# Miniprotein binders against Glycerol-3-phosphate dehydrogenase [NAD(P)+] (gpsA), part 10

Target 1, 321 residues: Glycerol-3-phosphate dehydrogenase [NAD(P)+] (gpsA), of Methanothermobacter thermautotrophicus (o26468)
Amino acid sequence: MMVTVIGAGSFGTAIAQVLSWNAEMVRLMARRSEVVENINRTRENSAYHPGVKLRDNIEATLMDGSVLEESEYVFMAVPSGNLRSIVRSMNSSLEDKKIVSCIKGIEHPGLKTMSSVIREETGSRTVFSISGPNFADELIRGMTSGITVGASTRYAREIAGLLKSPRIILDHSENVEGVEFCGILKNVYAVAMGILDGQITGENHRHSLLTLCFREMNLILNEMGYGELHDRFCGFGDFLLTSTTDKSRNRTLGLMLGKKMRLSEDSTITIESLRSIRAIRELTEGLELPVLEMVYQTMQEPENVNLYIREFQERISRPEF

## First folded at step 3 (miniprotein)

Design SC2 (from SC1 with E15L Q41L W44F)
Fold by ESMFold2-Fast, scan of step 3:
Structure SC2 (fold): chain B 321 residues (1-321), chain A 83 residues (1-83)
Amino acid sequence: as target 1 above (321 residues)
Amino acid sequence: SDEELAQKIDELSYLVEWLAEYIARAMKTGNPEVIRRLARLVDFMARLLQKLADQYGDPEIKEALEEARQILEIVKEYIESLE
């Protein structure tokens, strides 16, 4: 089977390496000719993964829909902001392709998941998602990683066959958009943990609050009809990774807010976080979400973070039994 | 050269990940000397990013530069809050 990965960035390169163990050929599409030349000449994508040798059955090409003809599966691993334009730039119809979104993002405005954008632009009925605690740098080096496959059972088994590796652990859900939505929620709760870590030190405190964050995430998932995802790699696993690691930009944003820093209103990460929070609030109207409210208030007035944390702690310390 | 550009982007990608870790650690210590070293690093990186942005319009390069710029902006705002 020939498989195409569209996007030769950090994650696209890593997933191509994984797929190369099970596919006969993996075509890795890059927008830059320099990346194509580097990969085909040196067997490395040094801009993203220095020192990692790519398998011989990975062929890099420029983004070109005409070379999709022989591929049964297409994995989308481009920046969320560029997805719609890239799909539109393809010469071949993607309608007949099985498309897997690897993108952890949401389109603004409209707050559409990446699978929704792909479905709208291609008309394909076979659009799927994968997500989980799978940092690209660890994935490409063969470190154990967990991935949730969001697809109907038949296609989930085919995708699992493509991802199969001694160091890839897979789980499954038929909720394609739910798998992607978990990525949005984990980012909000990563900001929350950053805020709390910025003010309070202590492992008991940190893990108690992580528990409350996860319970609130589960409440939202249940309201959205995605409750089954809570114990999946896209849910619990990716939540933990993003909320506890120093590599997370969202957790770093939270740490800055916890230190009473007012970030520029033009900051992209701040704008994206506020849009996600506002959307979640609208979609879950009527739910009491103390962690989300604390994040929302702190992002608007970080100079008052001590007040918001105090109010939050008073609220969560009331026994619920 | 293209090789020099690839090397710089590789360094920036590594530094993006390293900066997130270093920022989190530096915020916890509050050490003035560490903060001053961070300020010099941020200034250096900002100049490098500006130079690269002036030379290249490629979308994939812009993506890598934008990610690095966002992290540097967070660090810069933190340092400015300490002055």
Scores: ipSAE 0.005, ipTM 0.336, lowest interface PAE 10.9, mean pLDDT 79

Design SC3 (from SC1 with E15W W18E Q41Y)
Fold by ESMFold2-Fast, scan of step 3:
Structure SC3 (fold): chain B 321 residues (1-321), chain A 83 residues (1-83)
Amino acid sequence: as target 1 above (321 residues)
Amino acid sequence: SDEELAQKIDELSYWVEELAEYIARAMKTGNPEVIRRLARYVDWMARLLQKLADQYGDPEIKEALEEARQILEIVKEYIESLE
């Protein structure tokens, strides 16, 4: 089977390497000829994964819809902001393809998941998603990673066959958009844990609050009809990874806010975080979400974080039984 | 030159990720001297990335530069809050 990965960035290159163990050939599409030449000549994508030799059955090419004819599966690994323009440039070639989104994000306005955007732009009836605790740098080096496959059972088995490895642990859900939504939720709760870590240093406090964050995430997932995802790699696994690792930009943002710092209004990380929070609030209107509300209030007025944490603490300390 | 460019992008990407991890840890300890040291490294990287962006116009370099700027901004704001 021939598989195409669209996007030769960090994750696209890593997933291409994984797929190369099971596919006969993997075509890795890049926007720039320099990246194509580097991969085909040196067997490295040095800009993203220095010192990692790519398998011989990975062939790089420029983004070109005409080259898709022999590929049954297409993995989308481009930045969310560029998805529509890339898909439009290849639109007719993608209509009959089985497309797997590896992109975490929501389109604003409209609150559309990436798989939804792909379906609208391509007309494909077979659009899927994957997500989980799978940092690209660890994935490409063959370190154990967990991935949830969001697809109907038949297609999930085919995708699992493409991802199969002693170092890849797979689970499954038929809820394609729910798998993507987990990636958005985990980033918000990573900010929450950062805020709380900025103020609270006790391990009992940290893990009690981490538990409450996950419970609230589960409440949102249940409201959206995605409740089965709570114990999947896209749910619990990716939530833990992003909320507890020092590599998380969202957790670092939270630490800053917890120390009463107002970031620049043109900070990209702040803008992206606020967009995600506003989207979640809109989608879950009417739910009482103390953690999300505390994060939202703190992002608007970090100088008042002590008051917002106190209000949050008062809400959560009332017994529910 | 292409080999030199690729190697520098590789090194800078690795250092940005590693420095973000160290900065997050340093912020928890509240040690301003460690944070200042890390801020100087991020500033150096941002200046180097700017030179490369000006020379080559590479969107990957521009993206890495923007990430480095964001980290540096966060660190500067934190240090100023301590003084």
Scores: ipSAE 0.000, ipTM 0.298, lowest interface PAE 12.3, mean pLDDT 79

Design SC4 (from SC1 with Y14E W18Y Y22W Q41L)
Fold by ESMFold2-Fast, scan of step 3:
Formats: C-alpha cells, sequence, structure tokens
Structure SC4 (fold): chain B 321 residues (1-321), chain A 83 residues (1-83)
C-alpha cells in the first residue's frame, strides 16, 4: 500500500515515519523545496527533527495532486489555516481517496471541523480523523503514544494497520468530527490551567482544578453528541498532556494572563483562542460553563484576573448535590 | 536565496516554540539570570524576524514570520513584566 502525507512539518514528518513501518511507500509532501531536498538528500528533516533518520521508503515531494494517483490513503498534516487552499489545489486528485485529518482546528466563520472542510472541497465520502497525546518529537523517536482513530469500524481497522507498532496504543470512535473537536476543547482548558497555575500553587489545588476542567469538557462533549470520547486518547489523554506540559503554547498564554498581562490584540494565539471560545459558547448556548467563562473574562480583562478567579472559585465550591 | 530563506524561517519558528517552554519555566522560578539571558535572545530573534518580514513580500513567508513574531512579542512582554 502506498500512502501520502500532505504537510512535512513536525507532525507530518513524525506520522510519515510511523506509517513507513507498515506501508510499502510513504510520500511526504512539503510546500518548500528546501525541505524536500533536505529529506531526500540526508534522510533527515533536520529543521523539525534533528538526529532522526527517516526510513528509506519515505520519499519527499513538493505538494502536487498529480502524484496522488497510486496512494490509497492521504494523511492531512498542514496548518488549519492553510487546509482549504491546499485541498482546493488538489481537489480532483483527492475526490476518490481515503483521507485522514491529523489537524486540530476549526474554521471560522462556519464552525467547520477540518474533516468537514475536506468533504466540502473534495466531495470524498471517506474522510476520517486521528488525534491524541502525541507530541511529534516523542512520536518520531518511538516513545509510547496514544492515538484515537475516528472512522467507521471497517476503515478504523485499515488505519490501525497502518499505525500499528508496539509503541503506538490505539483506541477508536466512529465520531470523526468529535475526535477533532476534542483537540479544540483541550486547548481552551490548557489556557484555563495556565491562568490558574499563574496565580496559585499546590498539587491538591492543581489536580482538583484539572478534574473540574475535564468535567466541564465532558459536559460540552455530551452537549455536542460526543460524550463517548471522554475516556479516549483524543479526550482525556490529550487534555492531560496539553494542560500539564510546559510545551503547550496555550498553557503558556494562560500563564501570562494569570500574571495580569494585556497581550497584543493582534496575537495569533490570542485570536485563535478567542475564536475557539466564542465558537464553543455559540454551540453550547444555555450551558453553565464556569471554567470557560473565567477564561473568556480573563482574556478580555486580564488586569481583573484576581476577581474572575475569585468568582470562579466561589461558584465551583457550591455543592452540586 | 529562496531555499536558504525558507530553511532559516523553519529554524526560527522552532526556536520560538522552544523559548515558550523557557518562559513557562521562568514564570515559576523568577531567576534573574535566566530572565536576562532569555530577554537578550528574544530581542535578537525579534529583530531578525522583522528584517526578514520587511524584505520578503511572499504571502507564505509572511504568514510563517508573522506567527513567529507574535509569539516573540508575547514572550518579550512577559519577560519585561518579570523585570
Amino acid sequence: as target 1 above (321 residues)
Amino acid sequence: SDEELAQKIDELSEEVEYLAEWIARAMKTGNPEVIRRLARLVDWMARLLQKLADQYGDPEIKEALEEARQILEIVKEYIESLE
């Protein structure tokens, strides 16, 4: 089986390496010619993964729909903001392909998941997703990682075969869009944990609040019809990874907000975080979401973070029973 | 050259991500030496990225540089708040 990975960034390169153990050939598509040349010449994508040798059956090319003919599966690993234009440039070549989204993002306006964007642009009936606690640098080095496969059972088995490794732990859901949505929710709650970590210390405090953040995430998942995903790698696993690590840009944003910083209104991460929060609020109108509300208020007026945390703590300390 | 420029952009973007981790650690400790060293690195990288953005009008290059610049701006603001 031949597979193609579109996007030779950090995650695209890592997933190509994983796929290369099970696929006969992996084509890794990059936007920049120097990335292509570096990979094909040195067997390394040194800008993203220095010191990691890529398997010989990985061939890098520039992004070009004409070379997709022999691929059965296509894995999309490009930035969410570039997905629609990339897919449009290749849509006739992608229509009959089995496409797996590896992208954690939502398009606004329209509140469309990446798999939805792919279906809209290509007309493909076989569009799937994967997500989980899988930092690219650890994944490519063969460190144990968990991945949720979002696909109907038949295709989930095929995708599992492509990802199979003693170091890859897989679980499954038929909720393709739900798997992607978990990636959006975890980022919001990572900001929340950053805000709280910026103000208060203590392990009991930290883990009690992590529990409440996850409960609220579960309320949202249930409202959206994705409740089954709570105990999957895309749900609990990725939530924990993103909320507790210093590698998370969203957690770092939260930390800054917790220190009463007014960040630039033009900041990409601030704009993306606000879009995600507003989208979630629109989708969950009528739900009581104290963590999300605290994050929303703090992002708008970080100078008042002490007030918003106090209000949040008062609200969550009231017994639910 | 376009090839050299794109590789340099990729390298700078990764370095910016690494600095985000160091900022998170600095927030916890507040060590003055770490903060001063980090501030100098952020200032150098921000100036380099701005020059590249000003020189090249390619939309793809501008997108990558703009994201890195915004992250560096956040980092710089935080470091200044610590001092």
Scores: ipSAE 0.000, ipTM 0.306, lowest interface PAE 11.9, mean pLDDT 79

Design SD1 (from S0 with R11E K14R L18R E21K E22Y Y25R E37R R40K R44L K47E Y48E R51Y)
Fold by ESMFold2-Fast, scan of step 3:
Structure SD1 (fold): chain B 321 residues (1-321), chain A 83 residues (1-83)
Amino acid sequence: as target 1 above (321 residues)
Amino acid sequence: SDEELAQKIDELSRWVERLAKYIARAMKTGNPEVIRRLAKWVDLMAEELQYLADQYGDPEIKEALEEARQILEIVKEYIESLE
């Protein structure tokens, strides 16, 4: 089987390496010719993974729908803001393909997950998702990672076959969109833990806050019909990874906001975070979400972060019994 | 507005300068994990400054961006010296 990965960024390159162990050929599509030439000549994608040799059955090419003919599975690993335009440019070539979204994002306005955007633009009936604690740098180096496959059982088994490795632990759910929402929610709570970092007095405090964040995430998942995902790799695992490590860009954004830094809403990480928060707020109207509200207020007015933290602390200190 | 942009540039420039001092202090203690963490903050600011430089072309933005990039290069050399 030939598989195509669309997007030769950090994660796209890492997942291509994983897929290369089970596929006969992996085609890795990049936007820039320099990346294509680097991969094909040196066996490295140096801009993202310096020092990592890519397997010989990975072939890089420019983004071109015409080369999709022999691929049965297509993995989407492009930035969420570019997904619709990229899919549109390849639309006719994707209609009959089995498409797996590796993208953790949401389209706002419209409140659409990446799998929803793909289905809408391509008409494909076979659109799936994967997510979990799987940092690209660790994944490509063969360090053990967990991945949730979001697909009906039949297709989940096929996808599991493509990802199979002693170093990949898999679980599954039939809630394709729920798996994607876990990736969106975890990023918001990573920002929250970053904002609150300055208030943390010890390990008991840190883990109490993590518990409140995860509890709120579970409330949202239950409200949306995705409650079963709480103990999956896309749920608890990815939440914990992103909220507790300095590798997380979202946690680092939170740290900066806690120091009253106002980043432009046009910056990449700010656009992604605000889009996610706005979408979640609209989807969860009527729920009492003190952590998410604190993050939202802080993103809008970081100069007032101390006020929002105090309001949050007052709210959570009230007994719920 | 021009006044809002000037305030934004000043805020980002002051943060780059502050982070440079924090990193220099951390290098004296020899804690690479703290240095890596602070470098991540500088990296996020460099992205913000690059966006603003691309949009407005202001020399003050480009100066702050260059300072951020120099800090990242110093951190890279320091971390490599520990390997």
Scores: ipSAE 0.006, ipTM 0.364, lowest interface PAE 11.1, mean pLDDT 82

Design SD2 (from SD1 with W15Y W41F E48W)
Fold by ESMFold2-Fast, scan of step 3:
Structure SD2 (fold): chain B 321 residues (1-321), chain A 83 residues (1-83)
Amino acid sequence: as target 1 above (321 residues)
Amino acid sequence: SDEELAQKIDELSRYVERLAKYIARAMKTGNPEVIRRLAKFVDLMAEWLQYLADQYGDPEIKEALEEARQILEIVKEYIESLE
C-alpha cells in the first residue's frame, strides 16, 4: 500500500515514520522545496526532528494533488487554519481518497471539525480521524503513545494496520467527529485548570478540580452523542495530558487569567478560546456547566477572577446526591 | 495596592522562570515545533508584561516592568532567529 502524509511539520514527519513500518511507500508532502530537498538528501527533517533518520521508503515531495493518484490513504497533518485552502487546492484528487485527519484543531467560525471541513470541500464519504496523547517528539522516537481511530469498523482495521507497532496502543470509535470534538473540549478545560492552578494550591485541590473538569467534559460529550469517547485515548488520555503539562499554551493562558492578567484584544489564542466557549455554550443550551461558565466569565473580566472562583466554589459544593 | 503589586511581581518572576525552562528544553531538543510553541508563549508573556507596564504610573515600578519586557523581547527575537 502507498500512503501520503500532507504536511511535513513535526507531527506529519512523526506519523510518516510510524506509517513507513507498515506501508510499502510513504509520500510526505511539504509546502517548501528546501524542506523536500533536505529530507530526500539527508534522510532527516532536521528542522523538526534533528538526529532522527527517516526510513528509506519515505519520499518527500511538494504539495501537489496530481501525485496523489497512487495513494489509497491520505493523512492530513497541516495547521488547522490552512486546511480548507489546502483541501480546496487538491479537492478533485482527494474526492475518492480515504482521508485521515491528524489535526488537533477546529475551524472558526462554526466550530467545524477538520473531518467536516474535508467532507464539505471534497464530497468524500471516507473521511476519518485519529487523536490521543501522542506528542510528535515522543511518537517518532518510538515511545509508547495512545491513539483513538475514528472510523467505521472496516476502515478502522485498515488504519490500525497502518499504525501497528509494539509502542502504539489503539482504541476505536465510529464517531469520527466526536474524536475530533474531544480535542476542542480538552483545550477549554486546559484553560480551566490553568485558572484554577493560578488561584488554588495543593495536590488534593488540584486533582479534585481536575476530576470535576473531566465530569463536565463528559456531560457535554453525552449531550452531543459522544459519551462513549470519555474513556478513550482521545477523551480521558488527551484531556489529562493537556491539562497537566506545562507545555500547553491553553493551560498557560488559563494560569495568566487566574492571576488577573488581561491580554491584548488581538491575541489569537484568546479570540479562539472565547469563540470555542461561546459555541459550546450555544450547542449545550440547558446544561449546567459551572466550570465552563467560570472560564467564560474570567476570560471576559480577569480582574474579577476571585469573585468568579468564589461563585464557582459555592456552586460545586452543592451535593449531587 | 502594594500587596497586589507585590503579588503581580512574584507572578512575573514565576512566568519568566517557566519560560526559561521551556527555552532550555527547546534548545536541547532542537525541535522547531517546540520552538514555535515557545514563541507563542513568549508573545503571550510580552502582551502580559506590556499590560502591566501600562497599568503602573509609578516610575520605578514601570521601569522594572519595562526592563523585564525588553529582556523578553530579546528572547523572542532569539527564538524567531532559530526558525
Scores: ipSAE 0.000, ipTM 0.305, lowest interface PAE 11.7, mean pLDDT 79

Design SD3 (from SD1 with R18L W41L L44F)
Fold by ESMFold2-Fast, scan of step 3:
Structure SD3 (fold): chain B 321 residues (1-321), chain A 83 residues (1-83)
Amino acid sequence: as target 1 above (321 residues)
Amino acid sequence: SDEELAQKIDELSRWVELLAKYIARAMKTGNPEVIRRLAKLVDFMAEELQYLADQYGDPEIKEALEEARQILEIVKEYIESLE
């Protein structure tokens, strides 16, 4: 089987390496000729993964729909903001392809999932997703990672075959959009843990807050019909990874907000977080979501964070029984 | 050269990751010495980001640079609020 990965960034390069163990040939598409030349000449994508030798059956090419002719599967690994334009440039070539979104993001504005954008632009009926605790730097080095495959059972087995490795742990869901949505939710709760970090007195406190955050995430997943995802790698696993690591931009945003920082209106991370929260609130109208509400209020008025944290703490201190 | 450009992009990604780690620690502990070190790193990375943005038109570089710059602006505001 020949597969193509569109996007030679950090994750695209890592997933191409994984796929190369099982595919006969992997074509890795980059926008810049310099990246293509670097990969094909040196066997390394040094811009993203210095010191990692790419397997011989990985061929880099410029983004070109004609390259797709022999590929059965296309893995999409471009920045979320660029997805629609890239898909439009290759529209007719993608219509008959089995497409797997590897993108942990949403289209801004509009807040559409990546699989939704792909289906809208291509008309393809075979659009899937993968997500989980799978940092690109660990994945490419063969460190064990967990991945949820979002696809109907038939296609999930094919995708699993392409990802198969002693160091790749797989689980499955038929809820393609749900797998992607978990990536949006985890970012909100990473912000929450950042905001609350200054209030944490010990490990019991930290894990109690993580439990409340995950419980609320699970309430939202249930409301959306994605409850089965809570214990999957895209759910619990990626939630924990993003909420507990210093590598998370959203956790860092939360830490700043907890220190009463008023952020620039032009901050992309702030704009995207607010858009995600507003969409979630609209989709889950009627649910009591104290963590998400605390994040929302704090992002709008960070100077009042102590008030919002106090209100949150009062709410969670009331017995649930 | 292409190899030099690739190294610069890798360096930028490492700087962003390092900055995120130090920001988290500084905000958690409130240590003035750590915060002072962050201020110096922010200024250094801002200069390099501007250089790369002025020299190259690659959409991947521009997006990475813009995201990094936004993080740097937020950190700079935080550090300035502490001084």
Scores: ipSAE 0.000, ipTM 0.289, lowest interface PAE 12.5, mean pLDDT 79

Design SD4 (from SD1 with W41R L44W E48Y Y51E)
Fold by ESMFold2-Fast, scan of step 3:
Structure SD4 (fold): chain B 321 residues (1-321), chain A 83 residues (1-83)
Amino acid sequence: as target 1 above (321 residues)
Amino acid sequence: SDEELAQKIDELSRWVERLAKYIARAMKTGNPEVIRRLAKRVDWMAEYLQELADQYGDPEIKEALEEARQILEIVKEYIESLE
């Protein structure tokens, strides 16, 4: 089987390497011709993964819909903000393709998941998702990673075959958009843990708060009809990874906010975080979400973080029994 | 050349991302000397990106410069809070 990965960034390159073990050929589409030439000539995408040799059956190409003719599966690994325009430029070539979104973002405006954007632009009836604790740098180095495949059972098995490795652990859900939504939620709670880590010390405290963050995430998942995903790699696994590691940009944002620092209102990460929080608040009207409320208030006025944490602590200290 | 410029931009973007990670860890430990050293590195990167932006006017360079500026401002505010 021939597979195409659209997007030769950090994650696109890593997933192409994974897919190359099971596919006959992997086409890796890059925006710039020099990146294509460097990958094909040196077997490295050194800009993203220096020192990692790409397998011989990975061929880099420019972004061109005509290259897709021979591919059965297409994996989308471009920045969320660029997805619609890229898909639109190739929509006729993508219409009959089985498309897997690897993107953990939401579109502005409209607050749509990546799979929804793909369906709208291509008309494809076979659009899927993957998500989980799978940092690109560790994935490409063959370190054990967990991935949830969001697809109906038949297609999930095909995708599992493409991802299969002793170092890739897979679980499954038929809820394509739920798998993507977990990626949005975990980023908000990663910000929360960053804020709390910036203000509060102690292992017992930290892990008690992490438990509360996950419980609140579960309340939202249940409200949205995605409750079954809580213990999947896209749910608990990715939540835990993103909330506890210094590699997480969202946790780093939270840590900086916890130190009373404001990022520019034009910052991509700030815009994405605020958009996700506003979408969640709109979708969960009537739920008491003290963690999300604390994050929202802190993002608007980080200079008052001590007040917002005190209010949060007062709320969570009330016994629920 | 355009090829050399593109490689430089990609390398610098990756350094900015890694630097943000290290700054976050340094802030967690509260070591002012490490934070001050990182602030100097961000400042150098911002100057270098500004020189490239002035020469080429590239939107990618503008984005990288803005990210570096945001990180630098955060680090400066943190150091000032320690005083």
Scores: ipSAE 0.000, ipTM 0.237, lowest interface PAE 13.9, mean pLDDT 80

Design T0 (from T7 with K76E K83E)
Fold by ESMFold2-Fast, scan of step 3:
Structure T0 (fold): chain B 321 residues (1-321), chain A 85 residues (1-85)
Amino acid sequence: as target 1 above (321 residues)
Amino acid sequence: SQELDKAINELMRAVWEIQRALHEAMKSGDPTAIRELYQALWDIEYAVQKLRDALNTGDPEKFRQAVEEAQKILEEVQEVLKEYE
């Protein structure tokens, strides 16, 4: 089986390496010829993963729909902001393909996951997702990673075969969009944990509030019909990873906000976080979400974080029974 | 290629070191350290993005300029880290 990965960025390169153990050939598509030449000549994608040798059955090519003919599966690993234009440029070559989204994101307005954008633009009936605690730098180095496959059972089995490794642990859900939505939620709650860690230090504090954050995430998942995902790698696993590691940009954003630091309005991470929060609020109208509300207020006015934390603590300190 | 590999390796290492130092500064509540480490983190993120853009455009002059700028930013960041390690 030949597989194509569209997008030679950090995650695209990492997933291509994983797929190369099970596919006969992996085509890794990049936008620029210099990137293609560098990968094919040196066996490295040094701009993203310096020092990592790519397997011999990975061939880099330019983004070109005409070379997709032999590929049964296409893994989409481009920036969310470029997805629609890239899919449109290759639409006629993607309609009959089995497409797996590796992208975490949501449009606002529109409230569409990346798999929804792919379905809309290609008309494909076979669009799937993967997500989990799988940082690209660890994944490409063969460190143990958990991945949830979002696909109907038949296709989940095929995708599992492509991802199979002693170092890859898989679980499954038929809720394709739910798997992607977990990635959006975990980022918001990572900001929350950053804010809270910035205010009070202590292991009892940290784990009590981490529990409340996960509980609220579960409330949202249940409201959206994705409750079964709570104990999947895309749910609990990815939430825990992103909320507790210094590698998390969202958690670091939270730490800054918790210390009353105002970020540039042009900051990509701030724009993405606000987009996610607004989308979640719109999708969950009527739910009482004290953690999300605290994050939203703090992002608007970080100088008032002490007030927002006091209001939050007052709310959560009342017995819920 | 070797200069790019080295530059990106050092930038990625520095990002992790700054995030760690920033976390400690936030816990201690040192506003000067937080501001300076935040600026260092932003400078490195900018350098990484500039290197990726240069690589993606295939322009040899833009690539050379981006590598030089990344090395300069690494030196400046190391001075900040010395202050707060």
Scores: ipSAE 0.000, ipTM 0.289, lowest interface PAE 12.9, mean pLDDT 81

Design TA2 (from T0 with N9K H23R Q39E Q49E R52K)
Fold by ESMFold2-Fast, scan of step 3:
Structure TA2 (fold): chain B 321 residues (1-321), chain A 85 residues (1-85)
Amino acid sequence: as target 1 above (321 residues)
Amino acid sequence: SQELDKAIKELMRAVWEIQRALREAMKSGDPTAIRELYEALWDIEYAVEKLKDALNTGDPEKFRQAVEEAQKILEEVQEVLKEYE
């Protein structure tokens, strides 16, 4: 089988490497000719993964819908802000393809996941998602990673075949959009854990608060009809990875906010986090979400973080029974 | 263009260097270093996205602005890296 990965960034390159173990050929599409030449000449995408040799059956090409004819599966690994324009440029070539979204993002306004954007732009009925604790740098180096495949059972088996490796652990859900939504939620709760880690010490406190964060995430998942995802790699696994590791940009954003550090208004991660929080608030109108509210208030006014944490602690200390 | 591609490649190399410096800063627990290095990382990521956007829009003004901004960010980031590397 031939597969195409659209987007030769960090994750696109990593997933292409994974797919190359099971596909006959992987076509890795990059926007710039220099990236294509670098990959094909040196077998490295040095801008993203210096020192990692890509397998010989990975061929880099420019983004061009005309060369998609032979590919059955297309993995979409572009920045969420570029997805619509890329899909629009290729939609006549994508309408009959099985498309797997690897993008964690939501439009606001509009509240559309990336798979929803792909369906809207292409009219395709075969749009799927993958998500889990799978940092690109670890994935490309063959370190054990967990991935949830969001697809109907028949297509999930095909996708699992493409991702199969002794070091890749797979689980499954038929809820394509739910798998993506887990990626949005885990980032918000990673910010929350960063804020709290910036203010307190103690393992009992940390794990109690991690439990509350995960319970609130589950409350949101249940409200959205995605409750079955709580124990999947996209749910619990990715939540833990992002909330507890120094490699998490969202947790580090939280840590800085917890120490009253105001970031640049042009910061991409701040803009993305606020977009996610606003989307979640709109989708879960009427729910009491103490953790989410604390994060939202702290992101607006980090100099007042002590006040927002006190309000949060007052709310969570009321017995639920 | 060649200038744009060179700028993106240099910014991505700086990302790798910042990530290594961040791992060291996190081990030492220096909150000032962590803040400065993450701000630098996010600034570079922002610059890369602006450069990619400028290339795609075909707007000469956006192209000139993005290249100038990327060069300025790269210079600022290199000063941060020297201090903490």
Scores: ipSAE 0.000, ipTM 0.278, lowest interface PAE 13.0, mean pLDDT 81

